# Designs tried in a protein design chat: VHH binders against 8-oxo-dGDP phosphatase NUDT18 (nudt18). Part 16

Target 1, 325 residues: 8-oxo-dGDP phosphatase NUDT18 (nudt18), of Danio rerio (Zebrafish) (Brachydanio rerio) (q568q0)
Amino acid sequence: MDSQSSILEENLEKILRGEGLEFDSVAEQVDPVTLRKNVCYIVGAVIFNSKEEVLMVQEAKRECYGRWYLPAGRMEECESILEALQREVREEAGIDCQPITLLLVQEQGPRWVRFIFLAEETGGSLKTTAEADDESLQAHWWDRKSPLPLRAHDILSLIDAGLKYRRNPWFPVTQPVDFPCHVVCQRLFLTFISSRADADDRLWLLMSNNNTSHHPRLPIVVSFRTYISKAVSKLIEDCMPSSYISVHIRGILGVQHNGRIPGKTDGICFNTLVLLENTEEGAEIGSPPSLETDCYRWQEVTNQGLKAKIIERIKDGSVLPFQSL
Below, E stands for the ipSAE of ESMFold2; O stands for the ipSAE of OpenDDE; V2 stands for 0.75 times the mean of E and O plus 0.25 times the DockQ between their complexes.

## First folded at step 7 (VHH)

Design y2 (from x4 with D59Y; framework vhh_7aqx_2; at its last look DockQ between E and O 0.76; V2 from the best seeds 0.00; counts 0 for: pae E 2.6 > 2)
Fold by OpenDDE, look of step 7:
Structure y2 (fold): chain B 325 residues (1-325), chain A 125 residues (1-125)
Amino acid sequence: as target 1 above (325 residues)
Amino acid sequence: QVQLQESGGGLVQAGGSLRLSCTTSGFTFSYYAMSWFRQAPGEEREFVGAISGSGRRTYYADSVKGRFTISRDNAKNTFYLQMNSLKTEDTAVYYCAKDIFGYSYGLTEEYFDYWGQGTQVTVSS
């Protein structure tokens, strides 16, 4: 096996496991993001007790005073995503928690990203009205049935997602990994599958042809103003005819974030699984779409074990949900 | 164009069985999770169950768990809802739905982009 192929496979395996890779390839010309200046990260927690009640907090903010929401808040400088979550839950609910997994990542472009976690209580006590402050008025366990004036109904889907995951996890535990990134970007695990009725599925990955590196690398796309999801579409449009290709963001395989150096490492790298489909009727899909540029190449995955893993993840949807709002 | 079409609905006695089918077209069927929903008169649409693209994973609402089974035939672009031990409360219009991302497994309706027209299931006492 060519040493290069082995390295690639190893890297792909790491990504599939939710591990991170070093961010080497962002063009020096991209300005780093700065938390609370040009990017906002929000963390939220879905926490259940033994009775499947969900931890809710009553809002102290003027705009939504007295309404209830999940423990959630903005990340602060120099904290990890996990630290931010724990802090917010403690501040708003009086509860100590341990994150179990990311449940959902939501984005409104690179400037607004929300991380929703499933977490478990590890200690603390529910915040009471006597302990009311600017963070919250109080916290309660909500049975999900009793009337509660909610700040917004979007939390219902989040709670449901948490319950469902707890009962039947459908993707591997996914937690942010400590890798520095300067920008909000996606490392694309972009796949094309060719299925032949009488043959094993063939799997291709889109690889970046970097003049500087002899090693095939997964493409990285940086998002500046548009939805993170649109960056993928743009890449596809730029590199191949798009008339008969559908682009599907399947989900996130991993989240890389450091956040230790304000204004330098406040970025996030999403390892994103993308599936391309040929929508052309009657086309024997024997090969991936032709590329119009030399910036990218299709690499067939020939390792049977790796191929099977990737296809399984795609078919089962065993990835962290990623939602554009 | 994505199309979903339910079939197999009808009148059945309590304790009886019924099998619904949803035939699909316009997308690579095996890459997406598929779900069944139902809506009784005057009630909100509720999740019934889901099956992963591969068919290896299934998820069911508590109300139907143990009685209903979802399967799929990827070669036929069809998935099924086998309903056993039917109850009067199972009376509803049943809908099939396509998962947007292929990972919803019974999440709320916003995670689905295409729906069938529905098929009526009536369980009589």
Scores: ipSAE 0.775, ipTM 0.895, lowest interface PAE 0.7, mean pLDDT 92
Fold by ESMFold2, look of step 7:
Structure y2 (fold): chain B 325 residues (1-325), chain A 125 residues (1-125)
Amino acid sequence: as target 1 above (325 residues)
Amino acid sequence: QVQLQESGGGLVQAGGSLRLSCTTSGFTFSYYAMSWFRQAPGEEREFVGAISGSGRRTYYADSVKGRFTISRDNAKNTFYLQMNSLKTEDTAVYYCAKDIFGYSYGLTEEYFDYWGQGTQVTVSS
């Protein structure tokens, strides 16, 4: 096999394993994002004890005073996402924790992103009312059925996700990896599968044709003044405008962030699994949608092991969920 | 056009068994998880169980785990709910539902975009 083909396959395997890839320059020059200036990152924790009770904190803020929520808070400068999680759980609940995996990444509007983790207690002691401060009044283990006045009910699905993962993990442990990024963007694992009766599926990936690459690379889409999820739809509209296709963001294969240099490494790269499906009535197709640009090309995945891994991630839904609020 | 059609409901004695089917069309069945929900009169619709697109992953509500089994036949675009050791509390209209994407993290109605019309299961003592 030649060195460019094996480099591509190695890079795809790294992304599938959640190891990430060093962030390359984007096709268009854009200014770096800056934490707490034009992006806001939130961390939140789902932590269970041995009785499957979930760690809850009682809110101290005026607008939700005395109501309960998951431990959660804003990321600070120069922190990794994991450091922010551990700091917030300690500050609000008095608990030391070890992250197990991301459970969900959520986004809303102009570069607001929330990272929800499943984590486990490793030390500390529950914050009591004697320790109440502006962060929280106290922390308790909740049996998930006794009446409890919640700040908001959005956390019920997050707790369910944590319990489901704890009982039967459905995607590999996925934690942010230490790679700097200056923008909020997605590296697209954009797939098309041609499915036929009595024949093996064929798998295609969209590849970038930009001038800056010595070998094929996955497309990168940068978010500009809009939802992170909308950038994928924009790419599809630009390069496949005549096709009858539906776009399905299946989830995240990995999250890349560093945070060490404010204003330079405050961005996030999501390695995003996307599935395209043909919606044309009565058609059976053996080829991916036509491209209306030379900025991209379809690459068939012919390595049988790699193809099988990608297809099974799709069919098993074995990816970190990504939700637009 | 996505369509889901349940069948197999009926009346059964407590301790008995019943098998529900859901036939589907209008989407690539093997790429989506499918779920069963149920709704007793006057109650909210509740999650029963789910099966991944490949069929190799299942998840069940605590109230039915060990008694109910979900399976699928991707060649026939059909999935099933085998209900054993039925209890009067299992009396409900049972709905099949299509997961929006893969194997959803959420267990509530908003994670499912298409629903069948429902089939009545009545468990008598």
Scores: ipSAE 0.503, ipTM 0.790, lowest interface PAE 2.6, mean pLDDT 87
ESMFold2 (binder alone), look of step 7: mean pLDDT 84; pTM 0.859

Design y3 (from x4, 15 letters changed; framework vhh_8k46_1; at its last look DockQ between E and O 0.71; V2 from the best seeds 0.00; counts 0 for: pae E 4.7 > 2)
Fold by OpenDDE, look of step 7:
Structure y3 (fold): chain B 325 residues (1-325), chain A 125 residues (1-125)
Amino acid sequence: as target 1 above (325 residues)
Amino acid sequence: AVQLQASGGGFVQPGGSLRLSCAASGFTFSYYAMGWFRQAPGKEREFVSAISGSGRRTYYADSVKGRFTISRDNSKNTVYLQMNSLRAEDTATYYCAKDIFGYSYGLTEEYFDYWGQGTQVTVSS
């Protein structure tokens, strides 16, 4: 096996496990994002107690004073996503928590990303009105039945997602991994599967064809102004005939973030699983769509174990949801 | 074009059983999670059950857990809902839906992009 193929397979396995890869391929010409300047990251926590009550905080902000929401807030400089979550939960609810998993990533373009976690209480005490401050007025466990003036109803779906995950985890535990990134981008695990009635499925990955790098790399797409999800579609439109191709963003395999150096490593790299589907009727699709550019190439995955793993992952939908709002 | 055709609805006595089927076409069936929803008269449509593309993962509303079983046959492009121990409150029009593929946990209507025609289930003595 060509040493290059082995490295690729190893990297693919890492990505599938939710691990990170070094961000080597981003053109030096892209300006770094800066937290609170041109990007905003929000963390939120869904935390249940033993009675399946949800930790809620009462808002102290003028615009939503007295209304209830999940512990949530903006990330600050020089903190990891996990640190931010723990800090916010502590500040707003008085509770110490441990993140269990990411539940959902939400985006409104690269300028606004929200990370929703399922977390568990590890200590602390509920914030009381006597402890009210600019962060929150108080915290309570909500039984999800009693009337509560909510800031917004979007939390209901988040709570439901948390409950559902607890009952039946549908994707592996996914935690942000410490890898520096200077932009908001996606590393694309972009797949095409050819199914033949009488043959094993064939699996192709789209790879970046950089003449300068001897090592096949997964494509990286940087998002600047548009929805992060649209960047994938644009890439496909630019490199393939789009008339009979459906692009399915399955979800996130991993989240890379460092945040240690303000203005330099405030970026996020989403390892994103994408499935391309040929929608042409009657086409015995034995091969992936033809590329109109040399910037990319199709790489067939021949390792049977890896192939099976990837296909299973796709079929199970066992990925972190990524939602464009 | 994506098509979903649900069948198997009918009249049944409390405690009885029904099996719904939904035949799918127009997409690679095994890659998408499928879901069942129901809507009773005067009520909002609610999630009933979902199943991943591979069939390995299943989800149920609390109200049907232990009574309903979702399954699929990818060779037939069909998803099934076995409904046992039916109750009067299970009376509704049942809808089959296709997951949008991006949100594979398919727990709310927002995660489904195609819907079949409803099949009526009536549980009455």
Scores: ipSAE 0.116, ipTM 0.563, lowest interface PAE 3.1, mean pLDDT 90
Fold by ESMFold2, look of step 7:
Structure y3 (fold): chain B 325 residues (1-325), chain A 125 residues (1-125)
Amino acid sequence: as target 1 above (325 residues)
Amino acid sequence: AVQLQASGGGFVQPGGSLRLSCAASGFTFSYYAMGWFRQAPGKEREFVSAISGSGRRTYYADSVKGRFTISRDNSKNTVYLQMNSLRAEDTATYYCAKDIFGYSYGLTEEYFDYWGQGTQVTVSS
């Protein structure tokens, strides 16, 4: 048993289960991010009643006054993501809730990141027009069929995703994990699969050449004043600039955030599943792309159980979706 | 280059059956969800069905659930739509499409990046 390989496999299992990993060291030097200074996080909720009607709030903001939307708002200082969700739903709709799972993570970088949750009503009472304030005018259950003046139509696909998940979940329950992070970053579960008709698939992961630790680690890429998704493309360009590689961000395996100390723990780490495909015609697909740097290396996943789990997640698309706007 | 070729349409009486096929090339077929959409003249394109890369997860519009069955054969790079108990309102051009993200998230055109040319289905008595 190689103790270094055993540690790696344990860490990979934790990431696949959505448990996350603490940071031991940071290979890149970037100042901590600060909520409301250089990052903005938005939470939103999809909540259904027993009739599969969706919770909607009527906007009080001048620019969208009287139009309807999902309960949603900005995360505040010293909050976890889940605390922000519960606060926003209570303030805007009068409803207490418990999160079931993240449904979607979106970015409009560098302006904001939005976390959409499927959640369950646990108490409270719908806000009425008598209780109207600057947060919202009222809340109502919408049958999803009657005409309703919406603030924006982007929520229709979110509501549909919530119904789909409620009826037939397609990825494991995924919720933010309480680990501090000082930057916005991704830990990359970056995969290449070699396949032949007459042989089992082989799975490769990109690993950091870790000179500061005694075991191999997944690459961490930091986002600075740009789209989170661009950091993945930058790593590929740095490692494989001469390769014909198609990069597919499959989704998120986990989200790490704490928020307890303003200006120090306002960051987020996304554990991101990425698939590479070779687009070069006539190229052999039995080996991963050549690396043009010594910062990284390819590691074959030889544990058959672990390999099978990862490949199935890829082929079934069983990951939390990520969207770059 | 990504190519999707839909076939198997035709004329059929109400209550009849058809099987649509979509042959795919230019991408690793088993890594991506596939979908069927349809469009009647003068109407917007609408979602019909989708299937995950492994074939283990399927999705159906309410209007076709119980009558249509989506399947795939990853060894032949082909997705199928078995349409039973056809009705006049099923008359449309049927398009197959490849999911951008490799799973069936969002049942709108926005999440599908490559489209076939379509095959006409006409249900008439």
Scores: ipSAE 0.295, ipTM 0.677, lowest interface PAE 4.7, mean pLDDT 85
ESMFold2 (binder alone), look of step 7: mean pLDDT 80; pTM 0.804

Design y4 (from x4 with D59Y L107F; framework vhh_7aqx_2; at its last look DockQ between E and O 0.73; V2 from the best seeds 0.00; counts 0 for: pae E 4.0 > 2)
Fold by OpenDDE, look of step 7:
Structure y4 (fold): chain B 325 residues (1-325), chain A 125 residues (1-125)
Amino acid sequence: as target 1 above (325 residues)
Amino acid sequence: QVQLQESGGGLVQAGGSLRLSCTTSGFTFSYYAMSWFRQAPGEEREFVGAISGSGRRTYYADSVKGRFTISRDNAKNTFYLQMNSLKTEDTAVYYCAKDIFGYSYGFTEEYFDYWGQGTQVTVSS
C-alpha cells in the first residue's frame, strides 16, 4: 500500500470516529473570524432528571421576561464549546452538568451557529427566584405536560430529540475536539456510491488536488455569506455538471474548535458527511460524475473494511444532525 | 420526482391486525430513513415509527411500541407498518414520510421533505 494511501485511510478513520485533523492548507487569503464581532456561537442544553423532566430556565431578559427556555447562551472569548455549555447551565439554572453528546447543530450562515447538547446533571441546586439575576429568574424541572409559557416552541423538538436519543442513540457520541481553526468551514467527506445489482458497491470520495501538497486531502469549503450548507452545493456546481446530481448533506461527523486565541482561532471546522446521488435516468451508475476542473479528483475507497463502514454509516443515518434555519 | 404512496388501510376490529405499505420512487431508497406518521380527527399529526436506510435500526412511539413493527424491502423500494393488537385509539390517517438528512428518530415533521397522501385506518370496537 502506497504510504499516501495509508495516510489517507487513517485520516478517514479519524474523521469517522469524530476526531479532528489539522488544517495544513487553509487558504491564507481568508480573514479569521472573531467571536462576538462577526460570528456568534450559542450553546444550549437538554437535561433530564430521573423522572424525565427537562431542565428549564425562566428568562430575565426584557424581550422575553418570564418566559421559559432551555439553558442556553452565547459563547464567550477563550472558552471551549463544552466550557461554555457548563458555564451557561450553571449561570442560568444553578446546575452543574456534563455534556453527553452534541445533539444538534443549527446554523444561519457562518455568523450564527448553535450547538445543542444532551447533558446530565452532576450537581448544584436549582436556581430560585431569590437568586434571580440578569442571567435568569429561576430554574425548574418541567414535566413536559404542564402548561409553561415558553419563549419559543423550537425547544419542543430539541427536547424530543434528547429524549429519543437517550432511549435509542442513533449516532455515536459526538463531542467537539480541540483543533484550532481561524474560519467557519467544512471539511467535506463527500461520497458517491455506485451500486450494481450483481456487484459490491463502489465508494468514491472527492479529494482536493492541492498543488502544494502531495497528499490527498478532503476538500475544505469556507462559508462567507450564505448558509453553511449552501457552500457544498456551490462547490458541486463549480466542479461538475449539476443537472442530474442531487446533493445530500447527511450530517456532521465531527466538530473542531479551539477558541483559545481571540480573533485567530475562533473558527469552527465541521467534518461533514455528504452523499451525491446521480438522478439521471439510465445513466451507468458505474462511475462518479465527471469533473470539470482539475482542482478535485475522485478517489475510490478500495479498503473493504473502510468502505463497508462508510456505507453503513450513510445507510444507518448515524451522524450528528445539521440543520439550516 | 420523489413519490410516496401508502396502501393497505381499511376497517379492522379492535384486537385485529393490519399491514400498511409505502412504495417509493425517485430517490435511492436505501440511503434514507423512512417514517410513519398518523393523524386522528381533530388531532395533530404524530410520529409512529421510523426505520433506518439499512433496515437495521428502528424506533417507535411509546403508544405503539410492542404492537407495531416497521420493516423495509430495499429491493422493492417499499417499507411497511405491521400493526397488531389494534385499538380504537389507533384510528387515523397514516402517512409515510422521507427524511431530509437521513436522521429520523428524534425529529418532528419539519425534518421530512416528502409525504404520502395517506391511508385511512379505522379500528372499530
Scores: ipSAE 0.537, ipTM 0.788, lowest interface PAE 1.1, mean pLDDT 91
Fold by ESMFold2, look of step 7:
Structure y4 (fold): chain B 325 residues (1-325), chain A 125 residues (1-125)
Amino acid sequence: as target 1 above (325 residues)
Amino acid sequence: QVQLQESGGGLVQAGGSLRLSCTTSGFTFSYYAMSWFRQAPGEEREFVGAISGSGRRTYYADSVKGRFTISRDNAKNTFYLQMNSLKTEDTAVYYCAKDIFGYSYGFTEEYFDYWGQGTQVTVSS
């Protein structure tokens, strides 16, 4: 083991644990994103009481007046993702809450990114109709059986995911961590696995080549004016243009955000697990795809414990889900 | 190309047992959660159960818990549905399905990209 190998392994372990890494400079000169100018973040909460009824709020907006939805709203300047969650739940439902875990990160192209949390009630009292305002008319615990006019049915799968996680968690608790970032980007935990008969799997990670760092680094792809998912596909097309390679975003290992300085720290870095799959019929491939650039290189993971952890996350699907709409 | 093929369906008396198999090809089987669905005449497909890529996590619809067991053999690219204590209400075409994301996040049809052709299970009274 040398100093570069030891540092890389420590950093990979931090990412796998959801601790994140401080954000490095990107290779390109890219203007910082600015909340509510060119990025929009939405937070939403799935909260259950002791009877497993879910917290719902009655909408006050004229377009969906009187319809019901999860507590949700836009993140504001100078707040963390968690602070936005707690503020929105308090404003719309009158309830104090504590996050348990992210359940889903969702994108609608370049328009918005939505963070759905499983959370628990820690105080407050349900908003009543006497307290109705422009945020909401009231809040109610819904038994999930009685008819209730919903604003949209997309929340039904979110509620089900929350129940599933409460009963049998399938990925480690994942919460945003406090690291500043000036762009919306992904740090890619990009994997290739070669499997052969009667041999242990071999695991490869894509690493950045550059001469400005003293340590090996995972690639960072910036998502300005594009889908988060499209940024990953473009990197693969640029360095491995082959019709026999499928790119799969398996999910999120971590979310990094600070939000403290408007226009400077409004970005988010996702630590994203990506799997490359060879779709060529009948082929056995012992080595990762050839790279058509010198910007990246493949690094084999030879530490057996670390390799096993990464492969298990892939095979068990133990990652925070990500959806691109 | 991705292919899923069910087998093992048939006619069985109530209280009996059947074992269904789903053989797969065209993808790295152990990386993906797999699911069984069923569809009775005139009804939507409904979730029966799912199993993670490693086989360590399983999920079942309430209607089949305790009676059905899902397992997988990653060396054979095959997973199974063991159906015990069968009821006439279990009569349906049974489908195997591949999870899009490789994990069992949701159990509605939108989370699955490839499906088998189905195998008929008929439980007689």
Scores: ipSAE 0.345, ipTM 0.698, lowest interface PAE 4.0, mean pLDDT 86
ESMFold2 (binder alone), look of step 7: mean pLDDT 86; pTM 0.884

Design y5 (from x4 with L107F; framework vhh_7aqx_2; at its last look DockQ between E and O 0.79; V2 from the best seeds 0.00; counts 0 for: pae E 3.0 > 2)
Fold by ESMFold2, look of step 7:
Structure y5 (fold): chain B 325 residues (1-325), chain A 125 residues (1-125)
Amino acid sequence: as target 1 above (325 residues)
Amino acid sequence: QVQLQESGGGLVQAGGSLRLSCTTSGFTFSYYAMSWFRQAPGEEREFVGAISGSGRRTDYADSVKGRFTISRDNAKNTFYLQMNSLKTEDTAVYYCAKDIFGYSYGFTEEYFDYWGQGTQVTVSS
């Protein structure tokens, strides 16, 4: 194993642990995104008390007045994702909190990205009707069984996921890490797995080629007023167009964001686990798809420990879920 | 191309046992979580339990914990629901389903992209 392979493997391990890697730049000439101008980030919280009741807030807005929802709101300038979460829970529910883990990242096309957290109460007092304002009317702990008029039912699966994670985590704790990023993008942990009847699986990763003396890197794809998930499909279309390739975003290994300098660090880098499958009939193909470009190459993962970790994340779904609405 | 087929349903006395099977094709079975759901007449489908691609992680609805066990045989592209201590309220059509997002979403039906045809389980007094 040469020094470039050792550095690559260390970087892959950091990504698998959710630690992230420094973000520098992308190949395309892309303007930085700006919060509240061309990106919108939403935070939401699932918080349980000792009786496994969930924190709910009563909406003050006319369109959903009196209906109940999770504490949630838009991220503001100059704050981290975690700071936004803590501010929103405090403003809407009167509760101080500490995040435990992200539970889900959602996108609604280019309109918004939503970060749902499992969090724990660390202080404060429930907002009462005497404290009602335009943020919320009040907050309650809900037993998850009594009738409660909800603003929307989308939160029921989130509450259930939070309870399952609290009782038995199925992916490593994943929280945003403090790395600045100027665009909304994905660093792709893009995998192909070949299987044979009497042999161990072989694992391949798509790597960027570099004409300079830099180390091989995972590909980065940028999103431009489109679904984040579409950027992955565009890369596949550009370098290996085939109707026999199925692309599966399995989830997020890590989230990188900083937010400190408006218009310069308002972007987010997702470290995304992607599985390619060949769906052609009778295909027990032992090789990854052919590449129609020199920009990328397939790298077999021969380190058995690293290979096993990646394959197990895929087989056990042990990744932060990503949902495109 | 993805196909799921349940089998093993039938009539059984309360307190008895039954084992359901779901055979699959058209995808790499070991890389996906699988789930059982059930639907009684006039009700929504409800989650019964889920199993990860490796088989090492399972989750169950509270109503069946301790009575039902999910397992899988990746060599046969098949997973199972072992149902013990059956009650009349377990009477339903049982469906197997493939998770859209893997193990993390197995509790509401909208998060599954492929479903079997269902098999009837009837528990008599």
Scores: ipSAE 0.444, ipTM 0.756, lowest interface PAE 3.0, mean pLDDT 86
Fold by OpenDDE, look of step 7:
Structure y5 (fold): chain B 325 residues (1-325), chain A 125 residues (1-125)
Amino acid sequence: as target 1 above (325 residues)
Amino acid sequence: QVQLQESGGGLVQAGGSLRLSCTTSGFTFSYYAMSWFRQAPGEEREFVGAISGSGRRTDYADSVKGRFTISRDNAKNTFYLQMNSLKTEDTAVYYCAKDIFGYSYGFTEEYFDYWGQGTQVTVSS
C-alpha cells in the first residue's frame, strides 16, 4: 500500500512539474489520429525584440493577402511541436527562434488544436519582399502602436499575454514533452476540495480503476468529435450526479506529443487540471460527490506538502491556459 | 447562481481617491482570479487589473499602474479596487469579472464567464 501511494505521489509530482507519463493504452480500441488527415495542429509564435516590438509576418495566402499576423502555420509530419514552431518562424519570418514557453492552447475539437508560444530570436534575418514566397510576403517588427492591417485581432490578446508573461510569469515554463500518443486525449488531474471553516482543506483526486493496472492512474478521456473540454463534462456526467456539480477546467499542466510516426504517434495528451465544485446549497462539503460507477474512485491526497502544492496551484491559477474556440 | 455586484462608484474630483468593491456569490471565491474592467463612453471595454484567487498575484494596466491597487478578502467573497490620484480619463463604468481559467492577466472578454452590472465612476476636473 505504501509503495503504490508513493508511486502515485511521484507521478502527480511529475505532472505538476509539466513532465510526462507514459500513455497507458486506452481500453477502448480507438483509431489513431493522423496529422493532416483527421487532425490539424497549428503552431504560432509571439516573439519580441529588445524594443518590445513584435515579430509579424505578411500573409501571402489569397484569402488574407497582405494582412499581417503572427508567425504561424500547420505542423508537418514527423516533426515535434517545437520543431514545427521553429520551422514556421524561419519560413515565414526568416528568423531563428527558441521557444520559451507555451502561452496558450486553443482547440476547436480534436481536429484543430493551436499551440501559441512565447519565443525569442536567436538568429536569422527578417524576410524581405524580395524573398516573398507562398509562406509569406515579408516580416516586420511591429511596435504595437502603428497602424497595421491585421488578419485577425485575436493576436492582440496573445501579444499582450506574451508581454505579461515576460514581465511576470504566472505559470511555470511549459513545453511539450516527448511522449508518444496515438489519440487526442486528456489525462485528468481532476480535483475536489472540501473546505471546512476550522479545518485543513481536504483534497481528492479522481482515479481510474483499471483492473489491469496495479497502480492508481489518472483518468484519460479521449475526444472524438466534440470540444476537448466537453469530454471532461461527459465523463463527470457519466460517473456522478451532475445536477449540482460544476466542472471547471483550470488549464493545462503539460502537453505530451511525439509525432515521429505518422498515423501512429500523431496524438496529443493534455495533462489537464480540473476542479469540481459542489454547487448545492447546504450540501455537506465534507466529501466528494458519490460515484455511480466502479470505473473511478476518489483518492484523498494525504501528503500535506503535495496537497498544499496542488491547492496553491489552483488558487494562483498557475496553469497554461486552455481555450475552446 | 453566480452573482457579482459592484459598489463604491460616484463623483470624485481629480486627484481624489475612490474604492470600489465587488461582492460575489455562487462559487468558491478563493479558487478564481478576479478582474476589473472599465468602459468609457464611446470606447471599448478595457482591462484595469486582476488578482489571483490567492491574492498573491496582481496585474495592472499600464494606465493605472502605481495609482490603482487591487486586493481581496476571501472570507467576505469580496475584492476591491483602490483608485488613487484619479484623473478625468479614469471616468468610466467599472465592471468586475470572474476569470474562467484561473488567471488570465486581462485577456479578452471571452476569458471571463461572469460580469457585474458595473458602477459609474466620474472624475471631475
Scores: ipSAE 0.723, ipTM 0.872, lowest interface PAE 0.7, mean pLDDT 92
ESMFold2 (binder alone), look of step 7: mean pLDDT 85; pTM 0.873

